VH-VL binders against NAD kinase (nadK). Designs and how they scored, part 154

Target 1, 268 residues: NAD kinase (nadK), of Syntrophomonas wolfei subsp. wolfei (q0aze0)
Amino acid sequence: MKIILVNNRFKENTEKKAQEIAGQLSALNVEVIIDNGLDEPYAGTVDFIMVLGGDGTMLRAARRYGQRAIPVLGVNMGTVGFLSNIEINELAEYLPLILREEYSLEARMMLEVAVFQQQSLLTRVFCLNELLLRSNSPRMLSFALEISGQKLEPYRGDGLIVSTTTGSTAYSLSAGGPIADPQLDAFIVTPVASHIINKRPLVVSPEREISLHLLEEREAIIGIDGQIKMDFGAENRVLIKRAPHPLLMVNLKAKPFFTSIDRSLQRQ
Below, E stands for the ipSAE of ESMFold2; O stands for the ipSAE of OpenDDE; V2 stands for 0.75 times the mean of E and O plus 0.25 times the DockQ between their complexes.

## First folded at step 11 (VH-VL)

Design Z2 (from P28 with heavy chain H100R; framework fv_bermekimab; at its last look DockQ between E and O 0.51; V2 from the best seeds 0.00; counts 0 for: pae E 3.8 > 2)
Fold by OpenDDE, look of step 11:
Structure Z2 (fold): chain C 268 residues (1-268), chain A 123 residues (1-123), chain B 107 residues (1-107)
Amino acid sequence: as target 1 above (268 residues)
Amino acid sequence: QVQLVESGGGVVQPGRSLRLSCTASGFTFSNYGVHWVRQAPGKGLEWVAAISYEGSNKYYAESVKGRFTISRDNSKNILFLQMDSLRLEDTAVYYCAKDRLWFSRSSYGMDVWGQGTLVTFSS
Amino acid sequence: DIQMTQSPSSVSASVGDRVTITCRASQGISSWLAWYQQKPGKAPKLLIYAARSLQSGVPSRFSGSGSGSDFTLTISSLQPEDFATYYCQQANSYPLTFGGGTKVEHK
């Protein structure tokens, strides 16, 4: 068995723990690769990905490895989030199950985000939570939204979020988007401070494609999972589709989603 | 600077054919949908036809369907309007116009127009 | 097809006047309406797109409003160069259609 440990290089605690876990796994004749984000994603074949940290680390892991159909386990290290399945202190207990592959998988839809400059593809990213288009100034954006070729009402506001159902409890929620069952595949299109005060978010079929253009020459930015940022202007276009592969999240321990939401919302 | 220049207009007999051309410069022609719009003498504007940036989609006004054909050569930055079976009511100044937004099958307004070319009929 | 009804057909005004032109669509076109200005012997010029967005280079005295089926072009203070014919055009769907035009004339 070969396992990638994904941790946050900026958190010394996670690095140390990754080393410890690596040692333990090695002692069990498991090959371990540690990915702290400094280098390119490991290109070799692996059997399992263990994410040590919070939701942010999981998002990074998803972007780096989600397209490879590898089981991904979130191991929480004392943070609040939705994407971890077990706690770090539980790892020893569940390790035998991991090694025996006695776990269930939950498929989570990801976004395929393609950003273009005219005809040129600037970047293609698979992400677990959302794409954000927002103004880079105090001025409102005007942008065109097309869904499967359908021309919608032009958006005027601070921005727009296109989120997965997994991402529904992330920034989309803060922007007034609905909470979605992560077992459901759908796009959630949530306006950010629209000039239409009560503009409702859209729940869109994952079979559709979403495109965004700026109608005016304004400075904007694209944000992906709150971790990737890039400039976005009139010469750019973004195309959003369902990723061809879902993230396969490992489910070792039952976590009731809806009760966890209540708990999390109470903390906000 | 962005510019469109129409040509090919003139005096024609009813039932005959005429081919209009529109040459684009100052912008990436192949990135934009383009339109033909005509205006009869002393009358208002009438949309005639449109073609998508890649040329795969063509749209026509009912008044010209089956008679007019819009096409483009992106390698030469030229828009064409083949007008067959011309009628007296086709008398107009024909404008080519660029759509505002690139890489869209939808129109978002026409932000650049040519000077127009006149099509008239001999009596 | 979507019919665009523009009113009035003509308006007499003086420099400094507020001029309002209305355009009505036979069906909902969201905010996908453009306004054009045309002077005699000249090609049309785009003024407003997406119902209310001012085209670059167009004076701020021009403004557009409306959504759905009713739209308005407003010239807040008419200038000498604004005497022209104005057209609305729906850009919601093909076939594209123009209003009948409004001629703004000297009083």
Scores: ipSAE 0.567, ipTM 0.849, lowest interface PAE 1.4, mean pLDDT 94
Fold by ESMFold2, look of step 11:
Structure Z2 (fold): chain C 268 residues (1-268), chain A 123 residues (1-123), chain B 107 residues (1-107)
Amino acid sequence: as target 1 above (268 residues)
Amino acid sequence: QVQLVESGGGVVQPGRSLRLSCTASGFTFSNYGVHWVRQAPGKGLEWVAAISYEGSNKYYAESVKGRFTISRDNSKNILFLQMDSLRLEDTAVYYCAKDRLWFSRSSYGMDVWGQGTLVTFSS
Amino acid sequence: DIQMTQSPSSVSASVGDRVTITCRASQGISSWLAWYQQKPGKAPKLLIYAARSLQSGVPSRFSGSGSGSDFTLTISSLQPEDFATYYCQQANSYPLTFGGGTKVEHK
C-alpha cells in the first residue's frame, strides 16, 4: 500500500507530526511519500492521500492530486475548517479502517481553469474552491462574462468570483454569495463590489462553460483558491469548466455540514 | 499584416449565381467568427451573414435567407458566400470582416475588414 | 430583427466642434453596440465596441455612452480626419443590424 502524506512545512509542528506518522506507517510496511509543498507532485500511482493541516493544505492537495481519483482524507491539526474529516488525536483510532479501506467517499466538484494570453494557453489548473478575477488598481474593472456562448450585460466593479459549491463558504460568501450544500454540483458566480444594481449572484449548471475577459485596458489579477495569482489584462481570457474528475473525500467520521456551519464560519 | 481579401465579384444577370471568396492572412483564421457585410452604392451598411469560428453556427439576414450560404474552409483560411437566385437589390460592395474576439460564438465588433468586391447587374 | 435608428442623417461641423450622434434600438440591447467610421472608398473602421470601449489605436476624443436602447457617439473636438460617415451596429443578437449612418461634413 502506498500513501502520500501532505503537510505544510510552514505550519508549526506539522512537519514533525508527518514524520511520526510516516514512521508508524512504515512499521506496518506501508510505503509513505511526504509532500510538504517544496517538490513537484509525486508522479507515481498511490492508493491514498492523507492531508495534515487545515483547509489551505487540502486546497493544495486537491490542486496537485484531485484529478487522479485517489481517496483524500483531511486531518485537522488546527482551527476546525470545512474540509477536514477527523482530528489528529483521532488518527490512531481510524488507522486500521484506513488500511483496510473501510470508509466511504464523497465527491466534490472541481473547476478546470484555462488562462490564455491572446490565443496561447498560459496555464491550465484545477481548483476546489474558486477563481477570483479582481482589480489590481484603484480603478474598477469593466469586463464581459459569457455562459455557454451567451454574453450578459457587461460588469463594472472590483471583480467576480466563480466558485464550486465547496467554495461557497470561502471568498464567495464574503462577497455576498449563498452558502451551498457541497453535495450539489454547480457554479456560483458572485460579483465583487458591483456598481450595477441588478448584478446578483448566479447559480449555474455545472455543464456550462464560463469565460471572462476585460472590455477596457486595466490591471487585474486572477486568483485560484487564494493560493495562485496571475496578472490579468486586456490581452487575456479565462475559460472555466467543470473538471473531468471530482475530488474524492474520505468519510471516516460523520461531520454534519449543516449543524456545524455556524461554528466553522465564526472562525473565518 | 492582418488581411482579408475578397474576390469573386463581377457583373451577372438576375436569377444567376455567384460565389464570393475571402482569403485571410496574418492571423489564425480558425479562432475567429467571420462576417459578410454589404453596401449598395451610396447607401449604408447591411449585415448579410456570419459563421462561427468552428463553422457549426451560421446566421443570415432575412433579406438573403434561403438564397445565400456562408461557409468556411479553416484549413485554407478561406470564407465563402454562395449567392443564388440573385436579385437587383443584391447590388453592392461585399466586405468580409472578422470578429475581434477569439474562441467566441458571440459578436464583439468587427475589427478587420477586407477592401470589398463589387457585385452588379448588366442591363 | 432589431432596428437601429440613427440621428441625424447628416451634420455640418467645423474643426474643433463637439459632435454628437445618437442611435436608438427598437428593443433593449444591453450595452452590446459598436460604432464604425467609414471614409469614401474605404472599408469601415471599428471605433467603439460594447457601447463605450475604445478600440486600440482610436483617439481618446472619441467616446461612447448609453445602454439599453439609447446610445451616443461623441467627438469632443473634431479633427480634419474625422469627416466621415459613422454607423452604429447592435451586436446583442443575430441577425446583426446597422443604423442608417450619419455623415459628418465640413461646414
Scores: ipSAE 0.433, ipTM 0.773, lowest interface PAE 3.8, mean pLDDT 90
ESMFold2 (binder alone), look of step 11: mean pLDDT 92; pTM 0.949

Design Z3 (from P28 with light chain N92H; framework fv_bermekimab; at its last look DockQ between E and O 0.76; V2 from the best seeds 0.00; counts 0 for: pae E 3.8 > 2)
Fold by OpenDDE, look of step 11:
Structure Z3 (fold): chain C 268 residues (1-268), chain A 123 residues (1-123), chain B 107 residues (1-107)
Amino acid sequence: as target 1 above (268 residues)
Amino acid sequence: QVQLVESGGGVVQPGRSLRLSCTASGFTFSNYGVHWVRQAPGKGLEWVAAISYEGSNKYYAESVKGRFTISRDNSKNILFLQMDSLRLEDTAVYYCAKDHLWFSRSSYGMDVWGQGTLVTFSS
Amino acid sequence: DIQMTQSPSSVSASVGDRVTITCRASQGISSWLAWYQQKPGKAPKLLIYAARSLQSGVPSRFSGSGSGSDFTLTISSLQPEDFATYYCQQAHSYPLTFGGGTKVEHK
């Protein structure tokens, strides 16, 4: 068995723990690769990904490895979030199950985000939570939203979020989006401070495609999972689709999503 | 640098056919929907036809439906308008124009126009 | 089909004048309206798209407003080069349709 340990290099605690866990796994004849984000994603074949940290680390892991259909386990290290399955102090208990592959998988839809400039592809990214289009100035944006070729009313406001159902409890929620069942595949399109006060979020079929472009010369940014930022102007266009592969999240321990929402949200 | 150049216009007899061409340069032709718009002498603009960037969708004005056929060759950057069963009321300068945005099946406006080609009829 | 009614058909103005042209759609077209300028013997030029978005390179004295079915093109201070015919065009749905045009002439 070969396992990637994903941790946050900026959190010393996670690095230390990753080393410890790596040692333990090695003692059990498990090959371990540690990914702290410094290098490119490991290109070799692996059987399992263990994410040590919070939701942010999971998002990074998802972007780096989500397309490879590898089981990903979130191991919480004292943070509050929705994407971890077990606690770090439970790892020893569940390790035998991991090694025996006695766990269930939950498929989580990801976004495929393609950003274009002057008809050229700038970047293509898979992400677990959301894409954000946001003004980079105190002024509102004017932008067009197309869904499966349907031209919607122009948006005027600070921005727009296109989120997965997994991302529904992230920034989309703060912007007034609905909480979605993570087991459901859908896009959630949430306005950010719309000029139209009662502009409602849209729940969109994962079979549809979403595109965004500015209708004026304004400075904007694209944000992906709150971790990737890039400039976005009138010469740019973003296309959003369902990623071809879901993130396969490992479920070792049952976590009641709906009963934990209040508790988790109160801490955010 | 973006340019559209129409050709194929001329004098024709009623009932005959004529094929207009529009050659694109300076941009990725295959990424844009394109249109034909005509203008009769001393009259206003009339949209004639449109074709999506991939060529899969075609749209026609009622006045030309069944008589005109819009097509494109993306490999050669050329837009065509096959005009059959021509009528006197088809007399006009015919413009080709590109949509403003790429990879859109919707039109946001025509931001680049050719200089047009004149279609007239012999008496 | 969506009918576009443009008014006035002509307007006489002087350099420096504020010129206003209106366009009415027979049904709601949201903000999907474009404005064009055409000079004699020349192809139309896109001025404004999405009702109020100024096309690149177009002077700021041109502005568009409106939504739904009523739209306005405004030239804040008419310049000599602005004497031309202007057309509105709905970009809401096919078939695309133009207004009848407004000729801006010298007073």
Scores: ipSAE 0.543, ipTM 0.831, lowest interface PAE 1.4, mean pLDDT 94
Fold by ESMFold2, look of step 11:
Structure Z3 (fold): chain C 268 residues (1-268), chain A 123 residues (1-123), chain B 107 residues (1-107)
Amino acid sequence: as target 1 above (268 residues)
Amino acid sequence: QVQLVESGGGVVQPGRSLRLSCTASGFTFSNYGVHWVRQAPGKGLEWVAAISYEGSNKYYAESVKGRFTISRDNSKNILFLQMDSLRLEDTAVYYCAKDHLWFSRSSYGMDVWGQGTLVTFSS
Amino acid sequence: DIQMTQSPSSVSASVGDRVTITCRASQGISSWLAWYQQKPGKAPKLLIYAARSLQSGVPSRFSGSGSGSDFTLTISSLQPEDFATYYCQQAHSYPLTFGGGTKVEHK
């Protein structure tokens, strides 16, 4: 069995704990690849991904490995978020189930984001939570949103969020978007400080294609999962669609989404 | 240099057919929606038909539905208008035009126009 | 079909004048309106799209405004090359439709 152990290299205790866990797994004849974010994603065959950390570490793992149809387990090392399934002190209890593959999988929709300059593709990335378009100056943006070739009334304001249902509890929520059941597949389109009165959040079929471009030259930024940032101007366009593969999240322990919403939000 | 060049116009009798062509050069034709627009002598502009950049969506003015067929060959950079059952009311200069936004199935304005090709009827 | 009504049908003006042309849609078209200039014997030239966005190479004396059903093209200081016919066109939904035109001619 070969697993990838994803950790956050910026916390000393997490690196030491990752090495300890890798040693324990090796003693059970499990081959371990440690991914602390410094190297390119491991390209070889892997059976399982274990994420040691919070939601941010899971977001990075999803971007690096989410399209490879590999089970991903979130293991919490501290403050409980939305994307961990078990606590680190429970790992020994659940490890036999992991090794026997006795767990269920929950599919979480991802976004496929393609950014263009003029007609040239600059980058294609996958994300679990959201794409944010926002102004990078005191001036508001004027921009167009197309959904499956249908133009909506131009947006004017600070920006726009296109999120998955998993991302509904992240930046979309802060901008006034709904909390969505992460088992649903949908886009959630949430305006940021819109000056257009009727621009309410939209919930959109995952089969739609979404595009964004500026209608006036302005300094803007796109952000992806709050972790990737790039400049965005009138020469750019973003195309967004449902990613080909969902993130396959391992479910070993029941984590009741609805009964814990307020507690989980207050811990973030 | 970005160009659209129409051809295939001429003098014809009512009830006959014509096929107009529009050859594109200087830009990636397959990235843009394209249109036919006509203008009768001394009259205003009338939109006739459009086809999406990939060719899957076609739209027609009510005055030409069932008689005209728009099509495109992206491998040859050519837009076509097949005009059947021609009527005297179809007398016009026919322009082809491209939409200015790439990879859009919607129209944002027609930024490049051809010089036009004249369709008239003999008296 | 969405009908586009331009007014006035013609305007006589001198170089330096401010010229205002209006366009009314028979139903709401958001901001999806384009303005074109056409000189005799020539193809139309796109001036403005999305009601207010200037096309590349169009002088800043041209401006567009409006949303919903009522739109305006303004030429802040008419130049000799601006004597032409101007058309609005809704780009909101197919079938696309043009206004009847406004001829700007020398007084």
Scores: ipSAE 0.412, ipTM 0.752, lowest interface PAE 3.8, mean pLDDT 90
ESMFold2 (binder alone), look of step 11: mean pLDDT 92; pTM 0.949

Design Z4 (from P28 with light chain S30N; framework fv_bermekimab; at its last look DockQ between E and O 0.56; V2 from the best seeds 0.00; counts 0 for: pae E 3.4 > 2)
Fold by ESMFold2, look of step 11:
Structure Z4 (fold): chain C 268 residues (1-268), chain A 123 residues (1-123), chain B 107 residues (1-107)
Amino acid sequence: as target 1 above (268 residues)
Amino acid sequence: QVQLVESGGGVVQPGRSLRLSCTASGFTFSNYGVHWVRQAPGKGLEWVAAISYEGSNKYYAESVKGRFTISRDNSKNILFLQMDSLRLEDTAVYYCAKDHLWFSRSSYGMDVWGQGTLVTFSS
Amino acid sequence: DIQMTQSPSSVSASVGDRVTITCRASQGINSWLAWYQQKPGKAPKLLIYAARSLQSGVPSRFSGSGSGSDFTLTISSLQPEDFATYYCQQANSYPLTFGGGTKVEHK
């Protein structure tokens, strides 16, 4: 069995714990690859991914490995967020189930984001929470949203968020979007400081194709999961689709979403 | 230089058919929706038909629906208008035009136009 | 079909004048309106799309405004090359439709 341990090298407790867990697994003849973010993602065949840390570390793991259909377990090492399943002090209890593959999986939709300059593809990235388009100047943006070739009145304001249901409790919520059940597959489109009245958040079928482009020259930024940033101008366009594969999240311990909403939001 | 060049106009007998062609150069034709627009002598502009960049969606003005067929050959960079059951009121200069935005099935305005080809009738 | 009504049908003006052309849609079209300029014997030229977005290479003396059903094209200081016929066109929904045109001519 081969396992990737994903940690955050900027948090000493996760790096130390990753080494300890790697040692314990190696003693059980489990091959361990540590991914602390310094190197390229491991390209070889892997059976399981264990994420040691909070939601931010999970977001990085999802971007690196989420399209590979590998089970991913979130292990919390601090305040419980939305994406952790077990606590670090429970790992020994659940390890036999992990090794026997006795767990269930919950699929979480991801976004596929393609950024173009003119007609040339600049980059293609995958994300678990959201794409943010926002102004990078004192002036508001004027931009168009297409949903499967259908266009709404142009948006004017600071920007727009296109999120998954998993991302509904992240930036989208702060901008006034709804909390969504992460078991649903959907896009949530949330305006940021819109000048146009009646621009409400939209919930959109995951089968739709979404595109964004500026209608006036302005300095803007694309943000992805709050962790990747790219310049965005009038020469660019973004196409957003459901990613080919969902993130496969491991469920070992019951973690009811609705009874924990208030506490999880306070930890953001 | 981005160009659209129409051809195939001429003098036609009533009730006959005619096929107009529009050849594109200087841009990636298959990235854009394209249109036919006509203008009768001394009159204003009238939109006739459009086809999406991948060719799957076609739209027509009511005045030509059922008689005209728009199509495209993306491998040859050609837009066509097959005009059947022609009538005197179809007399016009016919322009082809490309839509402004690449990879869009919606119209944002027509930013490049051909110089037009004239269709007239003998009687 | 969405009918587009332009006014006036013609304008007599001098170089330096401010010229205003209006366009009214029979139904709401959001801001999806384009303006074109056409000179005799020539194809139309796109000036403005999405009601107010200036096409590349078009001088800043041209501006557009409006949303919903009422739209305006303004030429802030008319130049000799601006004598032409101007058309609005809704791009909100198919079939696309043009206004009847406004001829701007030298006094």
Scores: ipSAE 0.447, ipTM 0.783, lowest interface PAE 3.4, mean pLDDT 90
Fold by OpenDDE, look of step 11:
Structure Z4 (fold): chain C 268 residues (1-268), chain A 123 residues (1-123), chain B 107 residues (1-107)
Amino acid sequence: as target 1 above (268 residues)
Amino acid sequence: QVQLVESGGGVVQPGRSLRLSCTASGFTFSNYGVHWVRQAPGKGLEWVAAISYEGSNKYYAESVKGRFTISRDNSKNILFLQMDSLRLEDTAVYYCAKDHLWFSRSSYGMDVWGQGTLVTFSS
Amino acid sequence: DIQMTQSPSSVSASVGDRVTITCRASQGINSWLAWYQQKPGKAPKLLIYAARSLQSGVPSRFSGSGSGSDFTLTISSLQPEDFATYYCQQANSYPLTFGGGTKVEHK
């Protein structure tokens, strides 16, 4: 068995723990690769990904490895979030199950985000939570939203979020989006401070395609999962689709999503 | 600088055919939907036809359906309007124009126009 | 087809005047309306798109408003170069259609 340990290099605690866990796994004849984000994603074949940290680390792991259909386990290290399955102090207990592959998987839809400049593809990213388009100035944006070729009313406001159902409890929620069942595949399109006060979020079929472009020359940015940022102008267009592969999240321990929402949200 | 230049207009007999061309320069022609719009002498603007940036979708005014064919050659940056079975009411200055926004099948307005080419009929 | 009714057909105004032109669509077109200016012997020039977005290079004295079916082009202070014919055009759906035009003339 070969396992990637994903941690945050900026959090010393996670790095140390990753080393410890790596040692333990090695003692059990498990090959371990540690990914702290410094290098490119490991390109070799692996059987399992263990994410040590909070939701942010999971998002990074998802972007780096989500397209490879590898089981990903979130191991919480004292943070509050929605994407971890077990606690770090429980790892020893569940390790035998991991090694025996006695766990269930939950498929989580990801976004495929393609950013273009004219006809040139600037970047293509798979992400677990959301894409954010927002103004980079105090001025409102004017931008067009197209869904499966349908031209909607121009958006005027600070921005727009296109989120997965997993991302519904992230920034989309803060912007007034609905909480979605993570077992549901859908896009959630949430306005950010819309000129139209009562502009409602849209729940969109994952079979549809979403495109965004600015109608006016304004300074804007694209944000992905709150971790990737890039400039976005009138010369750019973003195309959002369902990723071809879901993130396969490992479920070792039952976590009732709906009963934990209040607790988790209150702590955020 | 973005420019469109129409050509092919002239005097024609009713029932005959005429092919208009529009040559684009100064922008990525293949990224934009383009249109033909005509204006009869002393009259208002009338949209005639449109073609998507990739050429896969074509749209026509009812007045020209079945008679006019819009096409484009993105490799040469040229828009065409094949006009068959011409009628006296087709007398107009024909403008080509590009869509405002790129890489869309939708129109957001026409931000660049040619100077037009006149189509008239011999009596 | 979507019919565009533009009014008035002509307006006499003086330099410095506020000029308002209206356009009504036979059905809802959201905000997908464009305004054009045309001078004699010249091609139309795009002024406003998406009902209220000012085209680059167009003076700020031009403004567009409205949504749904009723739209307005406003010239806050008419300048000598603004005497021309103005057209609205719906960009909601094909076939695209223009209003009948409004000629702004010297008073």
Scores: ipSAE 0.544, ipTM 0.829, lowest interface PAE 1.3, mean pLDDT 93
ESMFold2 (binder alone), look of step 11: mean pLDDT 92; pTM 0.949

